# Ledger of designs, part 2: VH-VL binders against Vitellogenin-1 (vit-1)

Target 1, 170 residues: Vitellogenin-1 (vit-1), of Caenorhabditis elegans (p55155r1310to1479)
Amino acid sequence: SVCKVQKNQIRTFDDVLYNTPLTTCYSLIAKDCSEEPTFAVLSKKTEKNSEEMIIKVIRGEQEIVAQLQNEEIRVKVDGKKILSEDYSAHQIERLGESDIVIELPEGEVRFDGYTIKTQLPSYSRKNQLCGLCGNNDDESTNEFYTSDNTETKDIEEFHRSYLLKNEECE
Key: E = the ipSAE of ESMFold2; O = the ipSAE of OpenDDE; V2 = 0.75 times the mean of E and O plus 0.25 times the DockQ between their complexes.

## First folded at step 1 (VH-VL)

Design c05 (framework fv_cosibelimab)
Fold by ESMFold2-Fast, scan of step 1:
Structure c05 (fold): chain C 170 residues (1-170), chain A 121 residues (1-121), chain B 112 residues (1-112)
Amino acid sequence: as target 1 above (170 residues)
Amino acid sequence: EVQLVQSGAEVKKPGSSVKVSCKASGGTFSKYAISWVRQAPGQGLEWMGVIIPIYGTANYAQKFQGRVTITADESTSTAYMELSSLRSEDTAVYYCARVPRGGNSEYFQHWGQGTLVTVSS
Amino acid sequence: NFMLTQPHSVSESPGKTVTISCTRSSGSIASNYVQWYQQRPGSAPTTVIYEDDQRPSGVPDRFSGSIDSSSNSASLTISGLKTEDEADYYCQSYDRSNLYVVFGGGTKLTVL
């Protein structure tokens, strides 16, 4: 199953496409919402009116942040910039000049500054996932469950429930 | 195969209202968005609004806000567009069009055949 | 809302290649997918390109779409032009801040 975030659109793990512009505050894209979370994927815009994104991946106790800087992906692990020669030590692979893959416990996240692809195996934790990518339950009729697990018809309410307001949003 | 069938042509007087129907056959109604687009004689395509039946939500173009109402009846797989306070400038062919998977982002995969609404005194 | 601007008309000879542009007045053309519709006289429109550069089944590979961020425009290119390609062509995108549909003004293609 794949979830894609690009051009102010999200295509969920259940293949539902909807419009939701990200803000300059982090939004929760996908997370292991089980009793012992193993990962979370978050993203925000670099600035208002930009389609360029910053991605944050929390994997166990590690925090990985990646973004474009001068047409090159720059990666920080636990707040410290790392060189591309150290990527493999952190289960990060460079596929192209500005394409990286971050390994998850079950799956991977591919990022190029403009597109986020979160890929989980088809046997992955169905109904234990939460976030804007949906719950991956093979049913597209329940794609809009908020962070408190309440179904909504309002995409803005859905997005707001997964918005981390740790800073002023634009 | 999905097919959209619209109601027949109508002639209306200025100041009246018209309600055009669009019945969908084939496919699942719930995950699609249905838009209404009109085209005056010799003019381009003009978007009027959209409804997403599964959510019960509708959005309208600013030009038509207050005069247009788009509704849907899931039990009959039919969408409706009602336009009030008709003027001669509202003479046009009105189309319904379907966007797959409830998103307004992909494309108008299926179009109705069009309904000619003529507003004359 | 932004506007999408197309040339009013284009013309070209059979067998040649024609390109129709669609320019976005504000915001990036790449922010939202662009679709292209073909409308022959007396008919409802049909899709020839969706999501910038994808072709629906049944649309010949002579039709292609592209995005150029530097000119803030989308283009529809028709190669090996045939007389049956005569039609009006419309580009279309979305304004996501308002969840609204935006159509270009349309381009009349004449094949001489």
Scores: ipSAE 0.000, ipTM 0.464, lowest interface PAE 18.4, mean pLDDT 82

Design c06 (framework fv_cosibelimab; at its last look DockQ between E and O 0.05; V2 from the best seeds 0.00; counts 0 for: pae E 11.2 > 2, placed apart)
Fold by ESMFold2-Fast, scan of step 1:
Structure c06 (fold): chain C 170 residues (1-170), chain A 120 residues (1-120), chain B 112 residues (1-112)
Amino acid sequence: as target 1 above (170 residues)
Amino acid sequence: EVQLVQSGAEVKKPGSSVKVSCKASGYTFSSYAISWVRQAPGQGLEWMGVIIPIFGTTNYAQKFQGRVTITADESTSTAYMELSSLRSEDTAVYYCARGGKWLQSYFDYWGQGTLVTVSS
Amino acid sequence: NFMLTQPHSVSESPGKTVTISCTRSSGSIGSNYVQWYQQRPGSAPTTVIYEDNQRPSGVPDRFSGSIDSSSNSASLTISGLKTEDEADYYCQSYDSSKHAWVFGGGTKLTVL
């Protein structure tokens, strides 16, 4: 299954499309919500009213941050900038000057600065995922589950439950 | 304002365990890591471990592996550090601090410290 | 794993400049950010420098941090020394291979 974040819209793993603009604070896009989490994908806008995003992938103990700089993707691992020749050592593949793939324990995240595509096997993650991409339970409904596992039909409540506020959000 | 408030001083016998609490307020608890650092009398700072509450993930210093357990209760915004099989060398001030990865690497706010004395 | 080595003590007169070094025993000092913490007697530590050279709000510009790749060390420099700067100073960095935070042994700064 594939979840896509682009142009202030999210298409969930269960193929539900909804409108929710990201802010300048990180939102949890997708996370392994099992007893031993293995990854999380977060994103935020570079600035208010921009479609350009910054992505943060946490994979075990490793923090990967990627964003566009002068129309080229730049990557930091654990806070330090790495060169494209070092990407493969960190299970990152470059598919062009502005397009990368970050490997997850099961699946991958593709990012170009404007689009996030998270692909996971639908068989292995049923009912173990949380975040704005949904729970990947093979049920396409207009029902969403917040970060405290409460069912809601209010998209703003849904998004706020996955918004990580550490500063003023625009 | 950000505050980390720790539980009070403890006196323990060798072989027992101690559990120190660290109650956070003034920020989104899940968004920041909580690290535990100890300082024996007249000695330097020693990192023990960290928890990232949103993931429930922990890392421990090798020296404390098997004896330390760090947990977090998001409903009460409280982190805990439990140290078992206590010996006299564990006498120290134990600090919680906000940081150690997730949204922030450096330790920007520290609890007041909890003195744990291990004596017979 | 690596060690961060600091001098045990440094001393300087009020108004002068002092520099405290923090040397990494293996691997490049530039591989991970370095922080500096100040601890006054009876108090919890506070951050004076983070991410090599950044200063938190409220920390005077007399405090600065730097990295020297040739000596494999980080330095905390305090100019215009004041008596209230008297404290223990600790450097800190991250060991990516061990997923562990490492503190230097600490330096006692005396202002006389």
Scores: ipSAE 0.007, ipTM 0.533, lowest interface PAE 9.2, mean pLDDT 85
Fold by ESMFold2, look of step 2:
Structure c06 (fold): chain C 170 residues (1-170), chain A 120 residues (1-120), chain B 112 residues (1-112)
Amino acid sequence: as target 1 above (170 residues)
Amino acid sequence: EVQLVQSGAEVKKPGSSVKVSCKASGYTFSSYAISWVRQAPGQGLEWMGVIIPIFGTTNYAQKFQGRVTITADESTSTAYMELSSLRSEDTAVYYCARGGKWLQSYFDYWGQGTLVTVSS
Amino acid sequence: NFMLTQPHSVSESPGKTVTISCTRSSGSIGSNYVQWYQQRPGSAPTTVIYEDNQRPSGVPDRFSGSIDSSSNSASLTISGLKTEDEADYYCQSYDSSKHAWVFGGGTKLTVL
């Protein structure tokens, strides 16, 4: 199962396609929402009118932030810039000139500055995933659980519940 | 196969309203967005609004806000577009189009169109 | 809040190649996918390209779509032009900030 974020659209793990206006505030793309979370994937636009994104992956206790700068992927781990030779020590691979793979406990995230692909096994952590990518349960009717695990029929409420807003972003 | 069949042409007077129907078949009606698009004679396509039937969620283009109402009847698999306070510039062919599963998306199937003529 | 601008008309001979442009007035053309619709006279529109460059089932591969970030435009290219391709063509993209679909003004393709 793959969730794809590109072009202000999300195609969820359960193949539901919708438009979402990502902002310069981080939004929760996908997260292990069990009582002991093992990963989270977040994203924001680099600037209001940009299609380029910054990805943040929380993996255990590590924070990995990546973005495309000057046509080259730049990676920080726990706030420290990491050169390409150090990627493997942090379970990050370069697959092309401007794309990387970040390993997750049971899957991976692929990122090239414009597209985020979160790839998980079909039934990995079924009903314990949350975020804009849905819960990966092979059922499209239950994709819209807010961050407090309340089912909603309102797409805007769904999106707002996963937005990490502060006064410095919009 | 997927089909969207619209109601027949209508002639209306200024100030009245019109309600156009769009009957869907060949798929699970409630699961897909239905958009309404109009085309005035000799002019281009203009998006009016959308409904996602399973949610009852509607969204309207700013130009039509307050004059358009889009509804759905799941028991008959039919979407409706009602436009009120008609004026001559509302003369157009009105189309329904299937937009996407659960949410708005690009249009993959279109109805045949319904001509609405507003004349005094 | 943006507009999509297309040429009013284009023409070309059978067997030749034609390209129809679609220029976005503000913001990046790459921010949202672009679709292309064909409308023959007296008929409803049909989709010929979705998500920038994808063809629906039944659309021949002589129809192609592309994006040019430097000119902030999308293009529909039709090769091996046939008389049946004579139609109006519309580009479309989504305005995420207004939650609204935007159509280009349309291009009349004449096959002469």
Scores: ipSAE 0.008, ipTM 0.553, lowest interface PAE 11.2, mean pLDDT 84
Fold by OpenDDE, look of step 2:
Structure c06 (fold): chain C 170 residues (1-170), chain A 120 residues (1-120), chain B 112 residues (1-112)
Amino acid sequence: as target 1 above (170 residues)
Amino acid sequence: EVQLVQSGAEVKKPGSSVKVSCKASGYTFSSYAISWVRQAPGQGLEWMGVIIPIFGTTNYAQKFQGRVTITADESTSTAYMELSSLRSEDTAVYYCARGGKWLQSYFDYWGQGTLVTVSS
Amino acid sequence: NFMLTQPHSVSESPGKTVTISCTRSSGSIGSNYVQWYQQRPGSAPTTVIYEDNQRPSGVPDRFSGSIDSSSNSASLTISGLKTEDEADYYCQSYDSSKHAWVFGGGTKLTVL
């Protein structure tokens, strides 16, 4: 299953497409919300009026941040900049001219600065995920569960529940 | 360097089965999906099915459901496609293709193709 | 499910620009990525565009991909056409509802 985030649209793991503009605050895109969380994918806009995004991938205890700078994806691991030649050591790889792939325990996150693609095996974490990508339960009719696991039909409420607002963002 | 090397051409009779192999090298075999795509003479590309080696997860095109079996041997980094109940219409070049990791929607590397001819 | 429709053939002179369209019959063209593959006579396909507009290494920047939501189509554009570009080109996407890969019918590009 694949979740795609691009141009303020999200297509969830259960193939539901909806509009939800990201902000300069991190939003939770996808997270393992099982009893033993293994990953989280977050994203925010670099600027309020830009379609460029920054992603933050939490992989176990590791934090990976990636963003596009000067036509190149820059990656930080635990706050330290890493060079492309060292990506393999961190289970990151370049794909094509502009994409990076960050490995997850049972999948991957693909990022090119403008598009986030989170991919999991179809059976992986069924009904155990949360975030803007949905719960991954193979049901498209119940896609919007807030962070407290409450179903809602309000997309704004849904998004707000996964918005990490702080003093540094709007 | 990523390479997909397929088994040689096959000549089969109607009703029989064919099993084509695709040996992968140059990358972590288990982490990338392998799809099978065929092309009848003078025709377009047709997706048959996919496997994720590490999980053994497969999915097949509806057209081939019940007649195609895709397997993977991680120990030899080889994917297999078996097509049963062969018909003349199954005459085609069969390609294995590497997708992205897991069920990514694209193919980035292709085997050289295997011609399967079905004739009486 | 959906189909991807391509023109059967296109032709153009060297140095010119050609565009090959790929129209999705149902659902949004933007709901899943579109890829483009080049197949020269007697050869296996090779990927020239993936994820709508990304180029694999080794593919010249003469090749570009785009999506047009208004026409529900994807396009492969080849600028500065060269003789070596003569090939069949296939668009491809993914049907999430069936977990199936879908190819277009292919377009034969002739360089005049």
Scores: ipSAE 0.008, ipTM 0.581, lowest interface PAE 9.2, mean pLDDT 91
ESMFold2 (binder alone), look of step 2: mean pLDDT 92; pTM 0.929

Design c07 (framework fv_cosibelimab; at its last look DockQ between E and O 0.16; V2 from the best seeds 0.00; counts 0 for: pae O 10.2 > 2, unsure alone 74.3 < 75, placed apart)
Fold by ESMFold2, look of step 2:
Structure c07 (fold): chain C 170 residues (1-170), chain A 122 residues (1-122), chain B 112 residues (1-112)
Amino acid sequence: as target 1 above (170 residues)
Amino acid sequence: EVQLVQSGAEVKKPGSSVKVSCKASGGTFSSYGISWVRQAPGQGLEWMGVISPIFGTANYAQKFQGRVTITADESTSTAYMELSSLRSEDTAVYYCARTRLGELSYRPFDYWGQGTLVTVSS
Amino acid sequence: NFMLTQPHSVSESPGKTVTISCTRSSGSIASNYVQWYQQRPGSAPTTVIYEDNKRPSGVPDRFSGSIDSSSNSASLTISGLKTEDEADYYCQSYDSSNPYVVFGGGTKLTVL
């Protein structure tokens, strides 16, 4: 299963398409919401009128942040910039100057500054995922569960429930 | 306006436990981590641990592992710190403090609770 | 594990400039961001510098922070010193090992 974020549009793990204009605040894209969580994927825009994004992947004790800078992807691990020769030591693969793959415990995240693809095995984490990418339950009609697991018919309420707002964004 | 309001001062006997609360208001509780920091009389600041809202799990300084439990109740926007097997050197002011964007590490504490004095004496 | 060492006390006259150092014992001071907290007697700490040299809203520009890789230290500088600046000051950084948060020992600033 694949969730794709690009051009203010999300295609969920359950193949539901909707528009969501991301902001300069982080939004939760996908998270392991099981009893023992292993990862979270977050994203924000670099600026409000841009299609460029910054991705944050939380993987156990690590925080990985990446963005496109000067047509080259730049990566920080736990707040410290790392060089491309050190990517493999952090389970990150460079696919070119502007794109990377970040390994997850049971999948991967691809990122090129404009598109986020979160890929999980079909058999993994069913009904225990949360975020803007949905819960991966193979049901297209009940995708909009807020962060407190309440069904909503309001797409903006759904998006807002995964928004990590603070005083320094938006 | 973000505020962290802690429970009141406590006097405890050695060997007992204490549970301090920290209620957050004026922000999105789930977007931030809550750390606990203590300060013994006349001494500096000592970090005890943090609860991360992203995973809902806690991490503890090694010194306190096994004695401290940090929990959170998102429905009431309240974090708790429980310290067990108290002894006289645990006498301190205990602060809760908020970390930005829910990260477990490296981000500043932007708001602090008023502190809770815990006195351990026989 | 590393330590952050601060002078125990510093004093200076109103209107002058004071600098408080924060030296890291092992590893590079530049490996992790440094924060500075002000604590007045009987009060909780408040942030005056974050991410090495940035000020939160409401902190006057006479507070500044810097990093010196050659001495492996961070510094808090307060210019135009005022009586209300009299407080304890703590530097803080992060360790990738447990514990994650490291505080300096604190510096008592006395305004003469």
Scores: ipSAE 0.011, ipTM 0.563, lowest interface PAE 8.7, mean pLDDT 83
Fold by OpenDDE, look of step 2:
Structure c07 (fold): chain C 170 residues (1-170), chain A 122 residues (1-122), chain B 112 residues (1-112)
Amino acid sequence: as target 1 above (170 residues)
Amino acid sequence: EVQLVQSGAEVKKPGSSVKVSCKASGGTFSSYGISWVRQAPGQGLEWMGVISPIFGTANYAQKFQGRVTITADESTSTAYMELSSLRSEDTAVYYCARTRLGELSYRPFDYWGQGTLVTVSS
Amino acid sequence: NFMLTQPHSVSESPGKTVTISCTRSSGSIASNYVQWYQQRPGSAPTTVIYEDNKRPSGVPDRFSGSIDSSSNSASLTISGLKTEDEADYYCQSYDSSNPYVVFGGGTKLTVL
């Protein structure tokens, strides 16, 4: 199953399409909300009026940040810049000039600066995910569960529950 | 509380193999890697290799390439280090240590096993 | 590949401050995180500093780590030295070009 984030639209793991503009604050795109969390994917806009995004992938205790700069994806691991020749050591693959793949324990995150694709095997974390990509329970009629596991029909409330606000964003 | 408990001391003949175990408890085994580090008597620490159980990948120091095998069993939260073609220079205390998921060798060893003495003598 | 060089031994009196250096032979010391481990006689190593300057829980603030790019070295500083600080200390980092964990040779700290 694949979750796609592009141009203020999200297609969830359960194939539900909805509009939800990201902000300059990080939003939780997808997270392993099982008893043993393995990953989280977060994203924010670089600028308020831009479609360009920054992603943050958390693998266990590792933090990976990626951003398109000067037509090239740049990557930091725990705040340290890594060069493309070192990507393999961090389970990252470069595809072309502006596309990277970040391996997850099961699946991958693909990012080109404007599109985020989170891909999981069909069996992976069924009904165990949370975030804007949904819970991955193979049900499209109950797609919007807030961060406290409350079902809602309000997309803004749904998104707000996964918005991380801090002093560095508006 | 996270703990790494290793198997007991071993006495081996030259040319034989030894397999040391490291059982993790108190944490999520699949979210971390396990490194192996040895220390010869009166010497410093020497890295041997690391395994990421969830990714199923292992990396080895070139010095031990072809002679060491590191494996992990997620069902028992146990990592193993097997060293073959033992020689007297392999006499050392062998430690397992936990590292964070994703970067493996880039990460700190936040928890250590108690060590396993392996003595190689004819 | 690179090496990490430490002094073989350092000595200081209780209550004083001691610094142990760890110099990288090639590449930037800041390109990869440096960790420090303490090993008391007859015991397994324990982590006292990780990611250049962070302390694990339980490690007193007397222990601090720093990076100096100008000298391409890391340093472990122990203030208010105590007798219990007597141990071997190892710095550790990683070679990204050839995946390899690198340890320093270790420094024996004697509390006089």
Scores: ipSAE 0.006, ipTM 0.554, lowest interface PAE 10.2, mean pLDDT 90
Fold by ESMFold2-Fast, scan of step 1:
Parts: sequence; structure tokens; C-alpha cells
Structure c07 (fold): chain C 170 residues (1-170), chain A 122 residues (1-122), chain B 112 residues (1-112)
Amino acid sequence: as target 1 above (170 residues)
Amino acid sequence: EVQLVQSGAEVKKPGSSVKVSCKASGGTFSSYGISWVRQAPGQGLEWMGVISPIFGTANYAQKFQGRVTITADESTSTAYMELSSLRSEDTAVYYCARTRLGELSYRPFDYWGQGTLVTVSS
Amino acid sequence: NFMLTQPHSVSESPGKTVTISCTRSSGSIASNYVQWYQQRPGSAPTTVIYEDNKRPSGVPDRFSGSIDSSSNSASLTISGLKTEDEADYYCQSYDSSNPYVVFGGGTKLTVL
């Protein structure tokens, strides 16, 4: 199963396509929402009307942030910039100039500054995923689950429940 | 205006437990982690643990494993720290402190609560 | 597994510059970010430096931070000392193996 975020659209793990522009606040894209979470993927826009994104991956206690700077992907681990020669030590692979793959406990995230692709195994309902990418339960439905695990058909309510608004963002 | 407001001072007997609250206002609670840090009289700062609302999980310093429980209630924007099996050595000011989401791994604290004095005596 | 060691106290006259060190006992000081907190008597700590050398909004530019890999230490430098700078100062870093957050022992700054 794969979830794709690109051009203000999200195609969920269950192959549901919908429109929801990201903001300059982080949105929770995908998370292991089991009792013992192992990862979270977050993203925001670089600026209000841009299609360019910044990705944040939290893997255990480690924070990985990646974004384009002068047409090259730049990576920070735990807030510190790392060089491409150090990527493999952090389970990050560079595919060409501006394309990276970040390894997850079970799966991976591919990012190029404009597209996020998250590849994960299918989960049973007991160990389901949460976030804007959906729950990966093999149900293609127009019902979404908010951060409180309640059903909604309102896409704005759905997105708002996964929006991490703070003092620095819109 | 961002504030962390803690509950009032407590006087406890040895062997009892104490639960201190930390209410966040002005910011978005779920975007931040909340750590608990204590300071015994005349001593330095000692980290106890952190709760991450996004992960729904708490991590604790080894010294406090088994005695401390940190929880959060997103609906009231309140974090709690419960310390059990109290000893006189637990007499301290207990602070909550905020870490921005994704900064949990290196944990810079941008705002601190005012502190809660917990006195453990017979 | 590591400790951060600070001098117990430092003192200096108003208008002068003081530097407080924070030395890491094991592993490189540059491996993890260092923060600095100011605690005035009777008050909660406040952040004066984060991520080695950055100042929060509202902190005067006379506060600065630096990292010296050769001595395996971080330093907080306060120039143009004022009486209001009298406080305890704590450095802090991160260690995934020996509790997640490590504080230095604190330094009492006296402005004479």
C-alpha cells in the first residue's frame, strides 16, 4: 500500500483521492497509531501558495527533516544538518540529485520536495494507521477517521483534526 | 500569549503519591511535548520524563521508571505527572516544560511552568 | 552515560564579559544540540540560548553561545553584564542512552 501527497491532493493507502491543500503548519500525514507507535510522517508547505513541501519523519526518538534548498535536498537529523555521506548511517538513501528514501520500521518514505510517497504494509484494524493517508484497512470508503478515531465525511474537519497549529504558522 | 500553569503546592506523607497538573494556554497543545523537571532545595535540574501527545506515549528517565507516570488530556490541554511511593528525598519544586513537536529528540524547552512545590514529610 | 560539567560559580563586575563552560564527559559535545537556561531566585528557568547559539525572541544580543570541539565544551558568553543577570545558569543536551535529557550542574553568576 502506498499513499501519495502532491499538488494539494492526497491519494490514501486505500486508493481514495481527495483535495486538501497543506498549510505552513505541520499536518500529520501518516502515523503508526497502534498502542506502541514507531513512526510519524508530517508535512507542511514552505510558504502559503507554494507546492513545495517540507517533510518531517519521526522514527522512534529520532527527528528527520528534509526540504529543497537551491534545488538540492537538504537533510537534518535531530535538528542538525548532515552531509550526504552520512545518510546511510541514518537509514536514508539518496536517489540522484534531489530524491531521497527514508527507511521506516516497516516501509519507507520517498521525497523530492514536491511529492511524498509513503509505502507501508497493510494493517489490520487492531494495528491501524492514522493521519491524512487514512487507516489502510482495505476499505475504499468516503468515510475518514479523525485524530479522535471518529468517523467523518467532512474533509475540512478531517484535515483540521491532524493539523498541528502553533504560534509560528497559519 | 503562551502560558503553562501548574497546580498548587502539596504536602504529602511518605509512601503516598502526588499528581501535579500543567495546563497549557495560548498555544496548540497537540503540537508540543511536555517534559517534567524537578529541583530539590538548593540543587540542580533533574529531568523526569516527557509525554508526546502526537505519539500518545511517554518516556521516563531510568531513575524514575516504575514510580512516575506522565499523562495528557488533549481536550483540556493539560499534562499530569504522578509520582508514587514518595520519600523525603522527593521534596522538590516540580516544573513542566514545553518542547515543540519534532524537537523531542533533542528537547529544547521554550516555555516553563511556574513550578509546584511538593513537600514530603511525616 | 555522559555528564555535563559546569563551574559552580563565576563572578564579574557590571559592564564586563563573563563566560560559563559546559564540558561533556563522554562522546562529542558537537553530537547533540546544547541549550542554556537562566534561573533567577524564586523563579522558573527561562531559555536564553537554544540549538548551540540561537537566541529566543526577547533575549538581548549580549547573550551568545558557542561550541568548542577541541575542549569538548559549550560556552555561554554574557557581555555588558548587568545586575539583573545574576542567576543560576544551566546547560542541557540530549543523550539517547542515559536519560534522554541531560542537565549540567548549574553555575551561580554573581555580578559584583
Scores: ipSAE 0.184, ipTM 0.712, lowest interface PAE 5.1, mean pLDDT 85
ESMFold2 (binder alone), look of step 2: mean pLDDT 88; pTM 0.902

Design c08 (framework fv_cosibelimab)
Fold by ESMFold2-Fast, scan of step 1:
Structure c08 (fold): chain C 170 residues (1-170), chain A 121 residues (1-121), chain B 112 residues (1-112)
Amino acid sequence: as target 1 above (170 residues)
Amino acid sequence: EVQLVQSGAEVKKPGSSVKVSCKASGGTFSRYAISWVRQAPGQGLEWMGVIIPIFDTANYAQKFQGRVTITADESTSTAYMELSSLRSEDTAVYYCARDSYGDYVRTFDYWGQGTLVTVSS
Amino acid sequence: NFMLTQPHSVSESPGKTVTISCTRSSGSIARNYVQWYQQRPGSAPTTVIYEDNQRPSGVPDRFSGSIDSSSNSASLTISGLKTEDEADYYCQSYDSTNHGVVFGGGTKLTVL
């Protein structure tokens, strides 16, 4: 199953497409919302009105941040900039100057600065997904459950429930 | 109203562990991170680490890596800081603070009242 | 990692203006935002300036912040000094490279 974030749209793991522009604050895209989370994927815009994104992947206790700089993808692991020669040591592969793959415990995240593609094989009932990508349970109704497990038909409310207010969100 | 309320003072022996709590109100846990900052008597402020409750993730200052653990219980809106292998140098007031947790901006806008931890033989 | 250096103490008379500096040891001070906290004896810190020069609601406009790239420092300026301003002041920034929060050593302001 695949979730894609691009051009102010999200196509969930259950293949529901909806419009929701990201802001300059991180939104939770996809996460293992079990009692022992194994990963989380977050993203935000580089600036208001841009389609360019910054991605943050939390894998265990490791934090990976990637973004475009001078038309080249740049990666930080736990706050430290790493060179492409170190990528494989962190289970990261560069496919080109602006395209990378970050390995997850049960899948991968592909990122090129403008598109986020999260691919997961399957989830057990104990490792349920949450976030803007939905819960990957083969039931489309569940894509609109907020972070406190309340069903909503308001996309703005849905998005706000997964938004980290860490600065002024534009 | 945003308020952070911490647990009371503790006296510990060297080599033991201490766990300090911080109860947050006003929607803090759904939008902000909680940082822990300590201050030894007559000394300055020292950052220890942070937890983002909504994402259940923690990050620690290098000096405390391996002996500090920060956790959060969203059902009670309470964050915890546990420091192990205590030394006399760990005698300090420990503060929790609401942390904006931006990539390049970390602002602490509300602070707990502080918890004095005294480590002595 | 970098350090933020503040003077240990400053003093000035009521009604006058005082400036407290916060100098970054490596990398540009302008690279990351600077905050300033006020701490009175027996109390938790409170924010007087955030994001270089912004004031929280309730903080009088006698408090201002600035950045000086030429000296690689941030400054907190308090005009019209009042005895109630007597406190310890801490600058704080963020080391984006190491994802760590950095505090200055603190400055004791005496008003007399």
Scores: ipSAE 0.006, ipTM 0.521, lowest interface PAE 10.8, mean pLDDT 84

